# Ledger of designs, part 43: VH-VL binders against q9gzu0

Target 1, 229 residues: q9gzu0
Amino acid sequence: MGDPNSRKKQALNRLRAQLRKKKESLADQFDFKMYIAFVFKEKKKKSALFEVSEVIPVMTNNYEENILKGVRDSSYSLESSLELLQKDVVQLHAPRYQSMRRDVIGCTQEMDFILWPRNDIEKIVCLLFSRWKESDEPFRPVQAKFEFHHGDYEKQFLHVLSRKDKTGIVVNNPNQSVFLFIDRQHLQTPKNKATIFKLCSICLYLPQEQLTHWAVGTIEDHLRPYMPE
Key: E = the ipSAE of ESMFold2; O = the ipSAE of OpenDDE; V2 = 0.75 times the mean of E and O plus 0.25 times the DockQ between their complexes.

## First folded at step 21 (VH-VL; framework fv_lutikizumab)

Design c1 (at its last look DockQ between E and O 0.55; V2 from the best seeds 0.00; counts 0 for: pae E 2.3 > 2)
Fold by OpenDDE, look of step 21:
Structure c1 (fold): chain C 229 residues (1-229), chain A 124 residues (1-124), chain B 107 residues (1-107)
Amino acid sequence: as target 1 above (229 residues)
Amino acid sequence: EVQLVESGGGVVQPGRSLRLSCSASGFTFSDYHMSWVRQAPGKGLEWVAYISRSGSYIYYPKSVKGRFTISRDNSKNTLFLQMDSLRPEDTGVYFCARTYWDETGTRGYYFDYWGQGTPVTVSS
Amino acid sequence: DIQMTQSPSSLSASVGDRVTITCRASKSISSYLNWYQQTPGKAPKLLIYYASSLQSGVPSRFSGSGSGTDYTFTISSLQPEDIATYYCQQTYRYPWTFGQGTKLQIT
């Protein structure tokens, strides 16, 4: 079983290879920056903020399987799913993320964030910024909301726990805009076997037409609510 | 009361440099973005520079890019504008302006407080 | 760059009159428009932000409206102290740009 880092590298290489085979998409005309904030239920607790090292846009219909899975799991309606399938959607893959907290020893390494079991997270928020390639323009916030609430992904985790044989867990938020790739690990404790779910990567789904929908503000402005005072 | 006081203006020859300062008081300086705006004699307003609270984000128009440098010292509540390679067209009154950004960002940027300005004259 | 065009460049009105100034952007600026007042020899003063929001402490006779590319600034009842040049500003895109100004005089 290859090192998590090796798996990530392989996934990145696969995605790169896929991009090479595909015709130039609108998404290819943009540079992207992405940040991931783990917002805690305790308001006094500062969010854990991560920067994505590289955002990989992919124009594929591979979301179909995820959509169908969601329908099967009754996470969303068939009608809404069909509407999504008819839209050109760009996938923004975030295979690696790093902690922005310089004050935390060891945050220089790619950290797998434990999502479960824990109850202190309110939601995951992804902030997406983009600009035209070869432009001197600043990164602008993409006017899209990417949130995944704890309750929503926990339900899915619990469902997976009941199933013995699933390797490679993907969960998505109700609006199918955020997909979390999860690594399931079994830890042997002296008392019991514990299951841990770690976040490996994130993929955002965005309609292609929204790539040019920008809000105003700097990255700093938009990250401020998630940064430690 | 919010106060912004510009200084450092004067008469200089083309090609010379000048450094403007803006002293801020009456508010937590580090919590606000800052900008410079200039006004040529008898003309309108022109945005010259923007600097974020932390100083990490800086923006210029093409007219001054590469020649002007905005900076800030939050410990001293002071905004700076280093102007190099000055040109006659840079002549005018230079205002420092507090640049407001609401927490949601929904209302965009605006200059809610201005200094009285410092005059800069570039002439041979 | 987004160009801001104000109209008129100058106007004269009587005390008590309704005054309207327009500002047109070369592209949609999504209401990220501010209005400033500048009296002679003084610094500009913010009156309206985000197209229609009145700045705190500004008299209610001042108002703003508009969307997309077209915006209006209105003084409902002109007062002697309103003699000034008025500027619109867009902050939707860099570089931030101002209109050329409207000089308001009282007859």
Scores: ipSAE 0.804, ipTM 0.921, lowest interface PAE 0.7, mean pLDDT 87
Fold by ESMFold2, look of step 21:
Order: C-alpha cells, then structure tokens, then sequence
Structure c1 (fold): chain C 229 residues (1-229), chain A 124 residues (1-124), chain B 107 residues (1-107)
C-alpha cells in the first residue's frame, strides 16, 4: 500500500480525477452569448448582425489519454503533465442564429447567409461573451479576436471551385480561431446557372484557459458599432 | 462645451431621502454612459452608481446597493440619483460623471467630464 | 472587490522635480487603469486612461505606465499648478474602485 507501485497508482488516480474535474468544471461552468456580424465594405452601411440562439461548447482535445499515457510510461513528470492541461481547446458551436434587425420579426430560426459570389462583405466578426453559470455577474467579452476577412475565405472558396467533387466545406481564418461550415449549392435560374457558397454554421476555437480572461464592456457597448440603427 | 450641473443636494436627517439631478448639455446625452461619484469631506473618491446610455445596464457598489437608484431621462438630458435610507456616512459631495467608452472598445471606461458636485450632509 | 493602493499617501517636491506615484491593484486589471487630478475644492480631471494614454489637452509632462497589478504615474517636471491630489482608478471589474489618493504639495 505504501510501496512505490501503490504510491504511483494513487498519484495516477488523483491526476485522473483532476483531469475529469477540470474538463467538466470549465466547459460546463460558463454561460455564453455569441453574436455574428457581417461587416460590409461600404463605409456607411451597417453590419448584418445575428444573435446565436444556442452556443454549444465541446472539448475536442485528447490530452487526458495522452497525459495519462505519458505519466504511466514515465515520459512526462506529474508536474509537466499538469502544465499540459492548460492547453486544452474548446469548440464553441453556433448552429443556429437569428437576425437582430428590428424589421425582421420572428422566432429563432436558422438563417442561411450567402458568402460567395458577392463582394460587399469586408469581414465576419464574432463577438463572444461569457460568465460563470448561475451567477448574477454580467456577461463580459472574452479576451480573444474572432475575425475572418473576405479575402481569406474567398481564396479557399476559389480553391474548392477547382475541385468539382466537394459539396460541403470547412474553412478557417489564418489564426484558426473561426471555422465556417459552408454548403456549396448550384443555383439554376431562367437566366443562368451559378455556384453559391452559403454559411451553415460557425465554430469558434480557443484555449480553454481563455474562458476566464475577460476584457471590459457590456454586450450593448460591443454591439453598437454593428447595430443596424 | 460639455457641461454637467448637479442639483438637489442639501442637509437631511438620517433615514430620509434625497433626489439628485444632473443636467447635461453640449453633447448628445443618449450616446454616453453616466456615473455618480462621491467624496466624503477630506476623503477620497468613491464610485456609487453607473448607468449605460440606454439605461439597460446599472451597477452599484455594496455600500449603496438597495438604497440608491440611478436613472436617466434621455429626452430631457437628465441623470438622476434617488438616495433612500440615508446614513451619516453618505455625507459628501456628489459628482455627475460622463462615462466614456471608445467605439473601438479597446481602452475601457473612464470619466472624461465631471460636474461641479452637489453637497449632501446627513446629520441629525 | 479589487483594492487599489497608492504610494505615497502624501508627497512634497520642488518645482522642476520628477514625481512618481505608484498604484498597486490587488488583482490584475489588464491596464484598465485611469489617473485623475483633483485641485482642492474642484472637480476631478482625467489625466490618463488605459494606463498610459494621455487625455486630450493634458500637458505632456504627465505620463503613466505599468501593467498587471503595478502602475506608475509620473510628472516629469513639476509645475506650481500641479498641486493637487492624484487618484488612480480601475474599471476592470465592478465595483470600480479608486486608490486612496496622493496629496502632492510644493516645498
């Protein structure tokens, strides 16, 4: 029981409990609000602004098994293994979003948004806010930047056009913080046939530890540059 | 010119109420957040209330929460502070402060313009 | 609540001196720190916002620096009109809090 093998087993069990607790605690302990703004190139044109109906957090790393394997194989010390836990990545899925235009009335619904072919969008901006679940604290902006400029996703769309065998695609911004899930469709009108790329959903990627790093400002403050009014 | 003018201060007994007003001019009042800041005689500054430009976000420190109510009327360019259940420790000069937020969102909040203050004395 | 501690509480200096005031936060405030000047009997005046940004119309002899929990305010060459009490303020988290103030006098 007090021998070296028993001591190592107890240390592994404590590590397992901490890893499980960390994943459950951080991923499940926050409320989120997310907004999507399509910023137009025209100076005076207000953005198309959407509120995400439900933000779905998912932990996608496999660090738990890799860390435990490394400790078990004596490849990692326990101290170094604890440091690796701080590099977990959270996916924040936004499958449904609703227009915030005052002249668009309705319940929550999926809004398809055509991203190509069009040339009037400068960038897509996602605004992410969080707070501890069950708290009376205000939502605060997460200290991270979620922007996807038109030039960056257009290049990827043009590459897909040269590959005729793809109907759905996933593209990401250069720093891999914003992922767009795109549906490739063929529009046939009496006048012509054309390919369009429609946004189906957005996913934000960020380090798990960033969920507790906030900037300042209210949702109202951060949305004002993008509001239609 | 930006101008903030407080009024409604005075001498009152503990447990009574006062209503402070702040008249704003020289800027578009509805574009700015507002705050109240107080200063006890010979003491430092204490933030006591914040209200967003729309009135949708309101915050207080624990020292006044539940007793003070901040409000605004954007059509009349006026900020209010209703002070109920006043205590001797509420004695001080009350300043109306314009709470600036840069539209870029990167610099945070700060009080860029202040009124002259209105004195409040709570004593028997 | 985030406590803001200023040092020193009072200070005497001569015209032309370099004056430094320190403000320490009990938790990191990510540079959301402002400095105000208050002349006796007057309303406070904003000097510096976001740790180091100089407000419009404020003389360049005033400056601020720092990050995390430790911030400094400097007057590079003290002038007679700088006699005042100086306050730091954090606006990172509610309640917004001020330091206790530093009273600056000229010898």
Amino acid sequence: as target 1 above (229 residues)
Amino acid sequence: EVQLVESGGGVVQPGRSLRLSCSASGFTFSDYHMSWVRQAPGKGLEWVAYISRSGSYIYYPKSVKGRFTISRDNSKNTLFLQMDSLRPEDTGVYFCARTYWDETGTRGYYFDYWGQGTPVTVSS
Amino acid sequence: DIQMTQSPSSLSASVGDRVTITCRASKSISSYLNWYQQTPGKAPKLLIYYASSLQSGVPSRFSGSGSGTDYTFTISSLQPEDIATYYCQQTYRYPWTFGQGTKLQIT
Scores: ipSAE 0.496, ipTM 0.780, lowest interface PAE 2.3, mean pLDDT 82
ESMFold2 (binder alone), look of step 21: mean pLDDT 94; pTM 0.958

Design c2 (at its last look DockQ between E and O 0.57; V2 from the best seeds 0.00; counts 0 for: pae E 2.9 > 2)
Fold by OpenDDE, look of step 21:
Structure c2 (fold): chain C 229 residues (1-229), chain A 124 residues (1-124), chain B 107 residues (1-107)
Amino acid sequence: as target 1 above (229 residues)
Amino acid sequence: EVQLVESGGGVVQPGRSLRLSCSASGFTFSDYHMSWVRQAPGKGLEWVAYISRSGSYIYYPKSVKGRFTISRDNSKNTLFLQMDSLRPEDTGVYFCARTYWDETGPHGYYFDYWGQGTPVTVSS
Amino acid sequence: DIQMTQSPSSLSASVGDRVTITCRASKSISSYLNWYQQTPGKAPKLLIYAASSLQSGVPSRFSGSGSGTDYTFTISSLQPEDIATYYCQQSYRYPWTFGQGTKLQIT
């Protein structure tokens, strides 16, 4: 039975391979950079900032299934869902992320971030940057807001806890722009059985027309609020 | 009071190199982006280089890319412009400019403080 | 590159006059436009940033407006000390570019 890490790596590689076989999309004309910030409720506590190793753009019809699921779970309104279905959406997959803290020994490894149970996170913020391929231009911030508040994903976690389903857990923010792929683990403590939710990967949903909507500022400028002093 | 003082200008022959310095005072130098802007005699302003607070992000226009190098020493509150392979068209006054970025608002970049400039003449 | 075109290149006006300078960008710059004043022999001075925001310490007679590709700089009542060359500058896209300047004189 291969090392859990090896299995995960293989699964990710398979997913990458499958995604690469998909039809060339407008998103394929861009290079992407993505950062993930876990913002803590305590203002004095610096955010945990991660860099995504690779952003994989995918144009898939899987958006419909996710929307329908969200509607079924009452995560978002049917009206909002219908609007999204009418738009060509690019999925930006972030299968791996690494800590940007170079000062912490050991943070260079792919770490699964525990999202639950914990009460110190205010929100997850994803920052997306892009540029045209083969361009000498700097990466520009994509003018889209990708935030997932703690209260929103916690509600979904609690709902899942009540279900006996062993399948991979996907949760999304209310506006269906951020999807979190979650691994549910049962830990046996000396006192009790505990359930934890670990973040495995993130997928951002962006309307295709927004790929060329850039704001100003460098990566540094936009990361500054989340960077350690 | 914010002060920027440029130095290192002079007369050089084409193909030679020159290094400009800008000494900053009156503010926390490491908290601000910096730029060089030049002005040819009797002409308008031309942006020459940008460097971020940390120095991690640097940008040039095509006119100087590959020839000029902007750098900074935050410990010394000093901005530098290494100019190599100088050309007559590089002649002008070179200004050091504090480059402000408002992280809380959509104001973009602007040059809020300028030095008095240092003259550079490239001639045979 | 984004070209910035100022109009007029030069103008003369009397003290107390309203002065207007225009700046047109070759592409939309989303209000990332700054205005600078340069008196002869001196360094440029920031007057307006983000198309319409007045820099601290700058007299209220200076103002800016505009959106998209078209922007306007205005002096409501020209003063003798306003003799200078004025430049617009876009910071929307690299390379950052300036207008050619407008030389303002008093008759």
Scores: ipSAE 0.574, ipTM 0.815, lowest interface PAE 1.2, mean pLDDT 86
Fold by ESMFold2, look of step 21:
Structure c2 (fold): chain C 229 residues (1-229), chain A 124 residues (1-124), chain B 107 residues (1-107)
Amino acid sequence: as target 1 above (229 residues)
Amino acid sequence: EVQLVESGGGVVQPGRSLRLSCSASGFTFSDYHMSWVRQAPGKGLEWVAYISRSGSYIYYPKSVKGRFTISRDNSKNTLFLQMDSLRPEDTGVYFCARTYWDETGPHGYYFDYWGQGTPVTVSS
Amino acid sequence: DIQMTQSPSSLSASVGDRVTITCRASKSISSYLNWYQQTPGKAPKLLIYAASSLQSGVPSRFSGSGSGTDYTFTISSLQPEDIATYYCQQSYRYPWTFGQGTKLQIT
């Protein structure tokens, strides 16, 4: 350790290096599997279950600039700044998914993605599994709840209806762990028109440290309540 | 009522093979995971193999991995353990255990029903 | 591997006594902990699953508690038929592992 000014400069350089390592997402060190279940209100009706083809992890926050400014301005200590960096949110994007229902050709799959106006869906459930990349270990369920009840997204759709020129919207569940990317469409016939809200994609938000908080059970075990017959 | 009956145990020389069977009745066999658990004479319990209900997930501890092969035939309600390259330390009673997963709760796995066991002795 | 350590290894108690057996995991197992009873010459029998849930048909004098790495199994009033070896077992991570057992005898 040199003089105080030299030590602060060295600490800032080390913090910059750690922030660059954080941009290399921890999530990139994992393999993911994700499934989406649309749970119906009818008790005997099996869920519409989808397998996500590729889970795309990204880190999206502005902590780097705010943390560097705080340390530079002496508003944060180095240790406090590293603690703030550990509270990162990771986004897990599910842009493409395929129905696991037998006999689905694709056209019925598209109709399953209309979320409003319909009243047969109770909730959307996302099942997330992970393991260390390049490992032989089994996928384990991430210990987090990813549910979006129909009442919660319907309320948000109803508020959006007053803004007729908005075609793309993002809604989130109350605990902000599931984000739905919605396309507002107007279906027109020669006589009538109707507004629908169609699901385009899903994104899961969770603290980065939860990626290693695993529950127990196999994919087979966790999918069974939602499996078509 | 749930019944699990093991068979195929016996006395065998080191380096030889033995195939254990477990006949299941009283439940829908294909809905349940299965395991083998062994117990050396005067010793505690050791889990030695797991197979999921569909057969898609199979796990072993390091002590038997590569030497033992668990399998199942859901059409015959039968669980198998093929034991190759047997060693004296494999001596013990081998139990067939139903491995329960509670779909309604986050209780994990547990061995809710056990067979009577079949003895295996590996000696020169 | 998660090692399970039971204490004590053996125990003598009188009918009517409260008996406590402890089980310690080398890493947190998040209450994925089961207890089994094995009477001499018989197969093990499940008593408690998920640390504290009583299996159907098991007498209410048996109970379990604990979390993280430290778990306990209790017989509130020991009965003569409770002579057995008791095992804890974690089902949190492969390989699933048992404690070494606690042999319970009646004086």
Scores: ipSAE 0.439, ipTM 0.760, lowest interface PAE 2.9, mean pLDDT 82
ESMFold2 (binder alone), look of step 21: mean pLDDT 93; pTM 0.950

Design c3 (at its last look DockQ between E and O 0.35; V2 from the best seeds 0.00; counts 0 for: pae E 2.8 > 2)
Fold by ESMFold2, look of step 21:
Structure c3 (fold): chain C 229 residues (1-229), chain A 124 residues (1-124), chain B 107 residues (1-107)
Amino acid sequence: as target 1 above (229 residues)
Amino acid sequence: EVQLVESGGGVVQPGRSLRLSCSASGFTFSDYHMSWVRQAPGKGLEWVAYISRSGSYIYYPKSVKGRFTISRDNSKNTLFLQMDSLRPEDTGVYFCARTYWNPEGTRGYYFDYWGQGTPVTVSS
Amino acid sequence: DIQMTQSPSSLSASVGDRVTITCRASQSISSYLNWYQQTPGKAPKLLIYAASSLQSGVPSRFSGSGSGTDYTFTISSLQPEDIATYYCQQSYRYPWTFGQGTKLQIT
């Protein structure tokens, strides 16, 4: 009857085939939790930590078209994106997120976080947890790294400062498997003008087989580095 | 010097209850996860309960789930195991174990310090 | 549940010998594997965590290796105080499980 690992792999492959026939992704069979930490350069400051209100998984074969249309002027790598499209890839969209660090006043409000012009952020870290849908099992961390360092997205912002088109800004670093969806806002006063880049949403992307590659630890264990003592 | 001292073991009839305690010293108890591990006579080790440092996460294997309750009092540096509906199969030595988690560079959980154990016998 | 199978179940060796114990998991545990020593009548003691990391204060003659489903524990030069039962244990998925144990004796 074969070993348990071989039976599990065969069952996963059959499930994937059935989901493709139904035009669904493997990710639709999971519940997700996602957290976003904005890590400050100053070590004494704790991260600004946010909980994603709802994680929306999608599988899309218009991935190349969306990338080309939305990131045409950035330094985003087309070759890296085409390589990812050749794999069975899922996108995990985080359209809304809210602060975790405030007591009562700020904890329930959803915010667009300002990324530029500021110099106090080192990186953005996303923490992703999953479990099988309808199970009472604990959420487990997905074994993947989702980071976007300040210097990497700042370079992309500088290339688009003078653009006047109406499209949104999408930035990606393929080694980090993170898309940032950015609103550009021009603010003018009688004395000054400034351009601000705000984070609207984040999208993580990964191969679907990675959704069953869990690390260990609870949400509590993994959030500790980003929370007050 | 880390010390874990179990107490509350004894001989009981099937269907009855026992409450085990584990007194901790030599470390900041509230910073560590804790577990109970048992060993039947002449047999191997079996993990039977886990509680996170805050008490917010608690896990059991199927063999004891619904019958055993782990708890902790961080103000008294004490871990507890309430064992209800005891069966002869629950007979063994029960160890209190400190359950280490290092988020910075280690992989997983492990039992880095153990008590000496307290014997539990369930017989009619 | 993840089953942990140790081999051999018992072993006799001489002082100075190299001793090897194997542990196989019923599914991949991604190196979330620990090794414990239990001398007769005593509590277990952690030797190796994360498959290959040596716990502080443990002699360097003890080592661990492996990945996926297959793990190995080695004593490079057996000493008289090493008479004990050795257990592997996975911490990858609840319920955490131990191997059946390997009883090591000195001839």
Scores: ipSAE 0.430, ipTM 0.735, lowest interface PAE 2.8, mean pLDDT 80
Fold by OpenDDE, look of step 21:
Structure c3 (fold): chain C 229 residues (1-229), chain A 124 residues (1-124), chain B 107 residues (1-107)
Amino acid sequence: as target 1 above (229 residues)
Amino acid sequence: EVQLVESGGGVVQPGRSLRLSCSASGFTFSDYHMSWVRQAPGKGLEWVAYISRSGSYIYYPKSVKGRFTISRDNSKNTLFLQMDSLRPEDTGVYFCARTYWNPEGTRGYYFDYWGQGTPVTVSS
Amino acid sequence: DIQMTQSPSSLSASVGDRVTITCRASQSISSYLNWYQQTPGKAPKLLIYAASSLQSGVPSRFSGSGSGTDYTFTISSLQPEDIATYYCQQSYRYPWTFGQGTKLQIT
């Protein structure tokens, strides 16, 4: 049984290979940087900030089924879903992320972040930056808001908990811009069976036309609110 | 009161190096981006270098890229400009400028405080 | 690079006059424009940021307006102490660039 890390690596390589076979997309003309901030409800508590090791752009409707399911479940509007389905959308996959805290020994490893059960997170914020490939230009913030509030993904988690048969869990924010791939784990504690949800990967959904919509500011400027002192 | 004091200017021959310093006081130096702006004699202003608060992000115009190096020591409240391979066209007054950007509503960067400048003359 | 063109390059006006300086960018800079005042032998001073925001401590006779590529700096009533060169500067894109300056004199 291959090392879980080896399996993940193989899966990533397969995904990369598949993506290479696909036609050049506008997204292929950009370099991307992505950061993930877990913002805590306690204002005094600094956000947990992570850097995505690699952003993989995909021009596919791989989430069509999830979108349709969401519509069926009334998680998001049909109108917004149809708009997304009709537009050329870029999926930005973030399969790996690392803690930006240099002061924490061991944070260099791919950490699965536990999203549930916990109530201290206010929201997940993803910050996306891009630049033209082979340019000397600095990375610029993409003018898109990628937020996933705790209340929104918790509702979905609770719904999944009630259903015994689901192995792969994907949850999304109301505007269908952030998709969280979740691993469900059952932990046997001496007192009780506990279920935990771990974040495995994130995928951002961005209309292709927005790839060239940049805000002003450096990465540092935009990360400052989330950076540890 | 915010104060920026430049030093290190002088007369040098082409091809030589010079290091400018800017001493900051009256504010938390590590909370602000910094820039160098120069002014040739009788000419306008030219942005020369930018360094972010932590020093992680640095930008230059093409005119000085590869020759000038901006750096900072936040523990000493000091900004530096290492100028290598100096040219006559680099002659001018060099200003240290506090560079501000407000993520909550202000659009763009601006230089809200300037030093008095230090003169640099590159001549054979 | 974004080119900033100021007009006029120089002007003379009387005390109490309304003075207007224009700055045009070679492309849209989305109001990422600042105005500076430089008196002879002194360091530049920030007057206006974000096209129209008055810097703290700056007299209200100074103002800025504009959008897209075209911006205007105005002194509502010229004072003797306003003798200086004025510069516009864009911070929309690297490299940051200044206008060539407008030298203001009092007649």
Scores: ipSAE 0.213, ipTM 0.712, lowest interface PAE 1.8, mean pLDDT 85
ESMFold2 (binder alone), look of step 21: mean pLDDT 93; pTM 0.953

